# Ledger of designs, part 22: VH-VL binders against Translin-1 (tsn1)

Target 1, 220 residues: Translin-1 (tsn1), of Schizosaccharomyces pombe (q9p7v3)
Amino acid sequence: MNKSIFIQLQDQIDKEHSIREKLTAEVDLLDEKLRVLQLLLANCEQNLENQEEILEALEIIKSKTRGLAELASNFPYYKYNGVWDRSIQKVVYLYLLASWTGRLDKSLRPTYSLLSLSEVGQILQVPVFPEESTFHLSIEQYLHAVLSLCSELARQSVNSVISGNYHIPFEALNTIQKVHSSFQVLSLKNDSLRRHFDGLKYDLKRSEDVVYDLRIHKLV
Short names: E, the ipSAE of ESMFold2; O, the ipSAE of OpenDDE; V2, 0.75 times the mean of E and O plus 0.25 times the DockQ between their complexes.

## First folded at step 4 (VH-VL)

Design t4f (from t3a with heavy chain S30Y S31D S56Y K103D; framework fv_tezepelumab)
Fold by ESMFold2-Fast, scan of step 4:
Structure t4f (fold): chain C 220 residues (1-220), chain A 122 residues (1-122), chain B 108 residues (1-108)
Amino acid sequence: as target 1 above (220 residues)
Amino acid sequence: QMQLVESGGGVVQPGRSLRLSCAASGFTFYDYGMHWVRQAPGKGLEWVAVIWYDGYNKHYADSVKGRFTITRDNSKNTLNLQMNSLRAEDTAVYYCARIYSGDYFPYAFDIWGQGTMVTVSS
Amino acid sequence: SYVLTQPPSVSVAPGQTARITCGGNNIGDKYVHWYQQKPGQAPVLVVYDDSNRPSWIPERFSGSNSGNTATLTISRGEAGDEADYYCQVWDYSSDHVVFGGGTKLTVL
């Protein structure tokens, strides 16, 4: 076998490593901002000062996501999408959570409603259902994000009762039930998505238990 | 307009199986949890089973647990009750009923079918 | 296992108020629903969530629930009110629907 063939293979390996390194660096910057927004949304008690900070964090995340999209568009999508897949799922999740809690512009969607995949794409200025293999929001990323939202809503339902807010558990249960019902008609062919969906039963039960307790004690 | 119609009742021998069906019309079936409630001749109402709108969450009365299976087909607006290992004590009119208010579990039943008679005798 | 206790029968004269009780341990902490059943017919929801009335039920029907007793009140009793009445709760600890034994209302 000609040794020059192995030199060409090493060059290709080095080239792919360089690309992954560049993408990973951009993802790390995005992840840092995602951590900040997640903390803001987790500790939020609906105050106006936190609202301005949340809107700033959302705009930064949108900007970083578009920067990642621009960089990633120079490379084959299906070869490198694993580098940003989890981070983009989190971007979608945090936008869904911010919208559901009423933190986004009221003209987009009412509070306690779920943004569609197309709406998230419009907000982020990122393609959905592209005709070519380019950077885009995938159906799987959106579905993972919706399931993550349900887990967070179930968690916040427990905390809102402790704080004396009985409206949130009701809206959370309504959302989780509708999501669960919608997933029942989907033919899921992705193992990670199936596992994530299997977890939804526990979020649903936790949310139901909170509302049952409130109903039994006549608080909702 | 809104109605539930049960079918599948009849006379069956102890230890055998029977399948009841409930056809829903006039409302968005997939938005509502559904129940089976039975009533033995001359006796009171006894809850049998519930299935939530998602077809996933199910609960059973202790007297039927392990013998009865509640299912639903939202595409056909149909609720089913598979009854195995039938006993004389299972003799009753079986009603399907809709849970009130749809978007969460409201505990009450607002729409009932007319019932189908199941007689377990030799 | 949670148990609901109803009197087997209650009698009322036409035009008078009938009261049907449903006893349960700390039932005031639960939502109580009431059903009317006439011979050969399916039950009909008459009161839900203690005191709320479906739109198809006349104003004469009302409910209350406190402590260990829930009460269905039927004002201006009519012959057409003769039926069996059942109270019902959801028992969270067992995840079961529980019905009372039923009360036969006779309008003399």
Scores: ipSAE 0.000, ipTM 0.423, lowest interface PAE 15.4, mean pLDDT 83

Design t4h (framework fv_tezepelumab)
Fold by ESMFold2-Fast, scan of step 4:
Structure t4h (fold): chain C 220 residues (1-220), chain A 120 residues (1-120), chain B 108 residues (1-108)
Amino acid sequence: as target 1 above (220 residues)
Amino acid sequence: QMQLVESGGGVVQPGRSLRLSCAASGFTFSDYGMHWVRQAPGKGLEWVAVIWYDGFNKHYADSVKGRFTITRDNSKNTLNLQMNSLRAEDTAVYYCARGSEYFPYAFDIWGQGTMVTVSS
Amino acid sequence: SYVLTQPPSVSVAPGQTARITCGGNNIGDKYVHWYQQKPGQAPVLVVYDDSNRPSWIPERFSGSNSGNTATLTISRGEAGDEADYYCQVWDYSSDHVVFGGGTKLTVL
């Protein structure tokens, strides 16, 4: 048994652990702000008083995402991307939601549409479609974010009806239908993405039920 | 008066193709999902396919997937069903039906139907 | 594949109440619709979303849906009610519309 070989292996383990700890610390700081923004956006159609808090949270998330990207670029991408993958999916999702609902800027103008992956990359100042294996927004992260958006839009459609806003359910159904149709032509080789997409049928059914109930009452 | 009128039915040999059409009048066609439902002689109703009001969402019964194609032309108030690789078990009266304003998978307006016979 | 089960036939005396059942696993979690079809005619929607009636359908027609059984109830049965009746659901898990096999109502 050679003890020095195991001591050298322990040193490598310790170095990798240190890198993961540094990346995790940055992710934790980002996650704290993501939780705050998600709560603010959950009621955004009804509460315009929180707009300044939303803009502040968006700017901090952008700053923290860029800081994570710069730190992560010092280490092998594929070895450590699991540390931030879910959090970056959430960043993309919240920017898509803020854009759709009209909360990205002081104009308060909803887009009722999807930002493209390239547009999200431009806003966050993070690469997309890189030629090298560097820190970037992935297609898989974007697609997960789009599916998360559909779930949230279906939820907000129910809440908007309770509040007397009948326009939101119509726009939400339109968005969810287009996403559902587009995903059906994709050949998905990622098991987690395919499982997430399978859940879209529930969101579509929920959104359909809301809109068609409103049509009975001539509200949309 | 709200009305759906099917056409294009006939006698056809196995393996061949047939195109059915449905002309809608008396309502805003572009606001409604549309369906095809069939009924074999002396048998029950069987759902065939749906197309949503905007033309993006389409679904098919397992028995017709890959063989039938549902399309619509909102500018002409017309629904179509392209039937390829026809089989004897496709013999039926084919109904055009409107997805109701209550729920898109409940059918409040039906055409009179057009007969498709697949035989040699 | 989701399956709906109906009795092939039901009979009712004039003026009495007819009940047509539609069985399905957890059918109470789905919206059930009912259609009337007379010989040589297209089907007519008589009940939608479990218990609602189109404005052109008499109040004698009603529906219920709970657990594993949905029921179409026709009160004060008359000769004109004699027809085939079909229950129908949309199964969101498969994105398919499913019809029951149909029940022939005879008014004797």
Scores: ipSAE 0.000, ipTM 0.428, lowest interface PAE 17.0, mean pLDDT 85

Design t5a (from t2 with heavy chain D31R S100Y Y101K L102Y Y103L P104G, light chain D52N D95N; framework fv_tezepelumab)
Fold by ESMFold2-Fast, scan of step 4:
Structure t5a (fold): chain C 220 residues (1-220), chain A 118 residues (1-118), chain B 108 residues (1-108)
Amino acid sequence: as target 1 above (220 residues)
Amino acid sequence: QMQLVESGGGVVQPGRSLRLSCAASGFTFSRYGMHWVRQAPGKGLEWVAVIWYDGSNKHYADSVKGRFTITRDNSKNTLNLQMNSLRAEDTAVYYCARGYKYLGFDYWGQGTMVTVSS
Amino acid sequence: SYVLTQPPSVSVAPGQTARITCGGNNIGSYSVHWYQQKPGQAPVLVVYDDSNRPSWIPERFSGSNSGNTATLTISRGEAGDEADYYCQVWDSYSNHYVFGGGTKLTVL
């Protein structure tokens, strides 16, 4: 049967809607697990008993991210990447945080350093720097995740003083200083990323203040 | 690993009933529409039925309408096909498949044979 | 009921391009999917929505769809491409999925 113009337009609307809904459904499942992991990592220096739950959440997030990547690879990347962009930023951020704090594996050994974009890609089994416009971890997602990490490290520095963990503030300051110096040599052509970076100076100041207070306390 | 495994096939006399099942694993079953497709020996593919992700919509091929019923259990990741009033013409390998109308059927089971004969 | 027409067989020489057609009235307005089926195996989706290819399918496979004819194109034909190929659409007027009769590809 011949299609009327109305049916043709409805079919196109249905097609794009069904693709977006299918992608959104996978993102919602991922977001649920991201919320769980974020809560588990919020006070990781205080609760080592939750390590098994953290490892389980990391594996589930890795699995969900690979499933999303597989599904998304069937559709135009730049048309639909807005559906998962913020969630993938959070995946990268939480893996960076887990690595920095020593919760990425059973050793409980903090790295106090950044996983590179390539290392995150290897862990998640997701492409980095692809030649074609396919599902991948973007430079912008990684940089947003690094900036989010700095904000969280500044926050945890304040909390760690209360618990008597003085090495966290010093390691956090070292990390934030290195990130700040590295970002200053980058030519940021993305407004969202530039605005996020503008916040880093406040995280640096907070981290510096915590370390300064610790030094004064020891002297008094 | 994404898998669809059919079961319940066999040999049955005309006029009787069979229930086919499909066990899904390795993907979020509750988010996908599911289909039954059959293929008679030496013949082409024939679509049988579809059920939407939440069970809200179902459609059937004219040849099976009123005789077959498609259902799903999202809590068990299972798709079912209840086949009543079976005819010799229903003899085929029955495949379970995942898909949507504009996205194609991207994963298929290995099929289960249904033979309707006296 | 909507009908899709495929040639029963197509032959291609190794390394050459095979073209398998799927005829349907105003099929260019439909979303056409293509499946490969080897003897004793389940079908495999090779092209969906006219021209899109799943990530696990080689770039040699492509599709087009306009007017009354959809075409599956297999470049650089290989012995491993020998199979039955089926086109498929969803007909929104009847709420039915329709398969073509299938085309047997032989690499000679």
Scores: ipSAE 0.000, ipTM 0.410, lowest interface PAE 21.9, mean pLDDT 85

Design t5b (framework fv_tezepelumab; at its last look DockQ between E and O 0.02; V2 from the best seeds 0.00; counts 0 for: pae O 6.3 > 2, off the site)
Fold by OpenDDE, look of step 5:
Structure t5b (fold): chain C 220 residues (1-220), chain A 120 residues (1-120), chain B 108 residues (1-108)
Amino acid sequence: as target 1 above (220 residues)
Amino acid sequence: QMQLVESGGGVVQPGRSLRLSCAASGFTFSSYGMHWVRQAPGKGLEWVAVIWYDGSNKHYADSVKGRFTITRDNSKNTLNLQMNSLRAEDTAVYYCARKSYWFPYAFDIWGQGTMVTVSS
Amino acid sequence: SYVLTQPPSVSVAPGQTARITCGGNNIGSYSVHWYQQKPGQAPVLVVYDDSDRPSWIPERFSGSNSGNTATLTISRGEAGDEADYYCQVWDSYSDHYVFGGGTKLTVL
């Protein structure tokens, strides 16, 4: 017996739902690991004693990201990317932070420097082609991650002063300034990204204030 | 060298209480969820309780719920299990175990265990 | 409560492949972990998330999970592999961690 048109449609709906469930399950597992790494990287000074744990977490996240990439590569990117966009953005952010703080392989980039999208792709062994129809790290994900990094650097600048690490604020400011200048030449089309970028001005100001305070108090 | 060391085991009468402790070293204790798992003599593994990395949440097996309390002190790298109203069926080697980075619901580091015997 | 079922014992000859099963209702929807426990010792994680392996565990150890059965496979069995093996899942419905009954592996 042939299925009616509506039965066929229901089958398609069920199939799509099943795919989303599978992807969501993988993303949920990834998110759990991301939370752990985020906690580990929450303070640069405090993380000095747990370098091996950080590296282990990074490797696990890499593995899970690649697993997700493999699974997702079976499906159209544009149809299902909503399932993992935030999580992948966070993956990129944490790797940027790990590298910036010198917790990642220093042979890739020096401490207090920004990884490129291509470099992140190489580290994670995930494609970064913007027009790719299958799973990839998108430009938007990367740009969001960079902005998130700047916010975190501004936050940690304050904390570093408390801990007596007075060089961090200068490095943070330098990075944020460069990011700010770079973003000014970009034509951003995404509303979410625009809003996120607007917050960068505040982060820059915060970072500047910290540095100025250090100078005023003759701490540097 | 990541390590967990249990202590506090012994022989107690039914209805009595006992407090177990687990000392962690070699890793950032405060970053990991911790568990108690027990094993009766000649029997299999039985999950007992879990506590979140920051102590914000706890869960217990039905067999011990209302009788056992899991706690932790992250400043001392210590996990504890307060066991009240002990029963003969609580007799077991009690292991403390760390939740894995590899998977949220797996155990990657185990102590050597401490023996608890409940007998009249 | 969710239940995992394992055979009480499995026997293999040296050099042969051992397969230990773990049965559960729709276990394929769960992430299954495996532990090795030798006499008088604490359990050791040997397989996690159905088929992944810690780097310090030999590649001879592998896992699979589908339908109602998860399987731990130990290729090229050695005398040193004699131990009790336990499967384990986390049940989201009850919020419990669940172990199988354990399987004693003998290499003869």
Scores: ipSAE 0.022, ipTM 0.573, lowest interface PAE 6.3, mean pLDDT 90
Fold by ESMFold2-Fast, scan of step 4:
Structure t5b (fold): chain C 220 residues (1-220), chain A 120 residues (1-120), chain B 108 residues (1-108)
Amino acid sequence: as target 1 above (220 residues)
Amino acid sequence: QMQLVESGGGVVQPGRSLRLSCAASGFTFSSYGMHWVRQAPGKGLEWVAVIWYDGSNKHYADSVKGRFTITRDNSKNTLNLQMNSLRAEDTAVYYCARKSYWFPYAFDIWGQGTMVTVSS
Amino acid sequence: SYVLTQPPSVSVAPGQTARITCGGNNIGSYSVHWYQQKPGQAPVLVVYDDSDRPSWIPERFSGSNSGNTATLTISRGEAGDEADYYCQVWDSYSDHYVFGGGTKLTVL
């Protein structure tokens, strides 16, 4: 019976659609909190007034990321990872930014450095380099997040100067230079990552120009 | 008051040369990079060239590279644009503009412009 | 070379919101600056780094930039806002400064 075959195919289509909708709903909830945290981290300058809101947003994002990981573990990773890939890149990016700026905990101590992929995995309590078919943080997600951090640090270094903070541009330049040097030794096999990396020279040049202008005006 | 005033524009025949000048006042000229931006009659803005604060680095739009030379004299607070091998397509109002310290890659102060007409 | 695309004209009624777009491939990764130019005058910087304003520019002027489109938003439009508006980015690949073609805003 040909009709029974098509009924089975429709059932499979409906099942996969249902799974994608369920995953998308969890991603949407995560994205809502990612937007909130991004706004709270818009300035590299330390601001104690919003620190409790930042800590709350970080904890909610961690919880929602773990919830997504738990849900996703019930389905084939490589079949559905496109549903959350961009959002998880943003989770990693915002944790890197919070750590760099000193907003990750109550100490308000900037690291001015990169959390490793393993450190991010430990903080979020999700696997890195897992066995087959489990939800995990990928190397590609981490590298995209690092490049996004460099773009944001270059942008915020300009704003920090406008607000009278002349230290942030130097730390941003140092971080971007380190990232640029490190990426040059990598063999990038992913086209989107290569394109993102090609953009790093924009951030490096912008950051260099900010520091150069500061030195010329004798503000540092 | 911070001000930029262009001069040296005029009517010139194709293939000839013209030198534009820009006089800066009201700020420490030697501390800022400077740009030339042009606008053909009834057309949009087109970036032409940039020179760093000390003259150490210069960049040009592809349309003028090899024909135009940007220079500065910090002792006289003056920016110059030497335009050689002029073409009809170079007809435009030429503005000098300051490279922003606070808004990198933006132009925060502009001159009034000087008209260059390349016509036979 | 990098290209920025603007609509040639936009019209707005007095008191309403005008939106001027600037299209570019992955322009959301660039910092976009906006200039206002009135007839016979030099351009004036009105928005920088996508969404910030110089202190002398009214709060009615704002900006956004994401994906392939940056937008200049002018709320509570008034006759004095009639001008040509240009977006601008720095393209570090070519080390060139790129302007959009300009948009004429008419307040009717």
Scores: ipSAE 0.000, ipTM 0.422, lowest interface PAE 19.3, mean pLDDT 84
Fold by ESMFold2, look of step 5:
Structure t5b (fold): chain C 220 residues (1-220), chain A 120 residues (1-120), chain B 108 residues (1-108)
Amino acid sequence: as target 1 above (220 residues)
Amino acid sequence: QMQLVESGGGVVQPGRSLRLSCAASGFTFSSYGMHWVRQAPGKGLEWVAVIWYDGSNKHYADSVKGRFTITRDNSKNTLNLQMNSLRAEDTAVYYCARKSYWFPYAFDIWGQGTMVTVSS
Amino acid sequence: SYVLTQPPSVSVAPGQTARITCGGNNIGSYSVHWYQQKPGQAPVLVVYDDSDRPSWIPERFSGSNSGNTATLTISRGEAGDEADYYCQVWDSYSDHYVFGGGTKLTVL
């Protein structure tokens, strides 16, 4: 065999590994900030004094996301997008959650509403749908984020009853029902996304049960 | 340096057609979405149309939808606007404009414009 | 479609600070971009995302956006700042780009 060909292939493998390491390092920095924001939003109805911390974390995450986008623009998008896919999905999810809970000052939607993919892109100042051949938010990232939001809304619905906030369960149920109906018109060919959607029924059931319990005990 | 240069403007009668061109240089044209923005004499700016970097998708303002067609030729670094069924209200300076990765909802590079006059 | 309202003109003395407003319903939730257009020239982006400035634009240009008003601020106004200024947003509802009517800045 031609050993020069395999030496050249090994050099390319090493270069691709180096690129992946650079991207991963930036993603790791973003992930650190995502963990902070996720903690802050987990019980935000009960902790109104953390609003400035939430706003600061959102701004840091926006800055880190745009820094990742700048680095990623130097490399073929579809070759390396797997490095940041899950982290960007979480960025979108946390912005959706911050908006839904009324904690995002730059929300384009009222409280208890969903931001669209395009609205998230504008808030982050990141392209959606590849108008450019660069880093962008994908439809699959957004759809996963919406499903993750529903899981969190079902969880917060339970916690809001415990803390005496009986309005949240009805808004959560309304949102989850709308998501469920909207996803029924989608052709979900991605195996990971289809499995995620198949689990939505459990979030719907949890949310329905909370509302049912409130009604039979005449708390609302 | 990065440049956009429009051409093809002129005087034309209502109901007729005109084709504008925009020549790009100093950047990788095929990596960017491109837009047309117009400005009627003494008036403000009005967005007209967008075409994606690979030509796969296009969007238009309501005022021109169905009459104007945006196209691009990445091998020649050119953006085009075919304007059919022209009306007096289409009289304007037409700019081509670029969005970049860093300014995805704003326009960072503009051409000098080309004048289109629609009159009898 | 979404409407952006600007005053037709603003005048300031040399060396003073100019403030140009852009009004819109709940504009504080939009990312607002600002352009400068000198006579016979194409527009130039001077502020984006409410308050950020391209690195080649002087620090004298700044912006803010809250409630129903976005503001472009030009510190230490110079004769060279005389131009028309446009605000712009992308409106997610209409999926269109929207410009304000423009403001003529005069430095006397």
Scores: ipSAE 0.338, ipTM 0.766, lowest interface PAE 4.8, mean pLDDT 89
ESMFold2 (binder alone), look of step 5: mean pLDDT 94; pTM 0.952

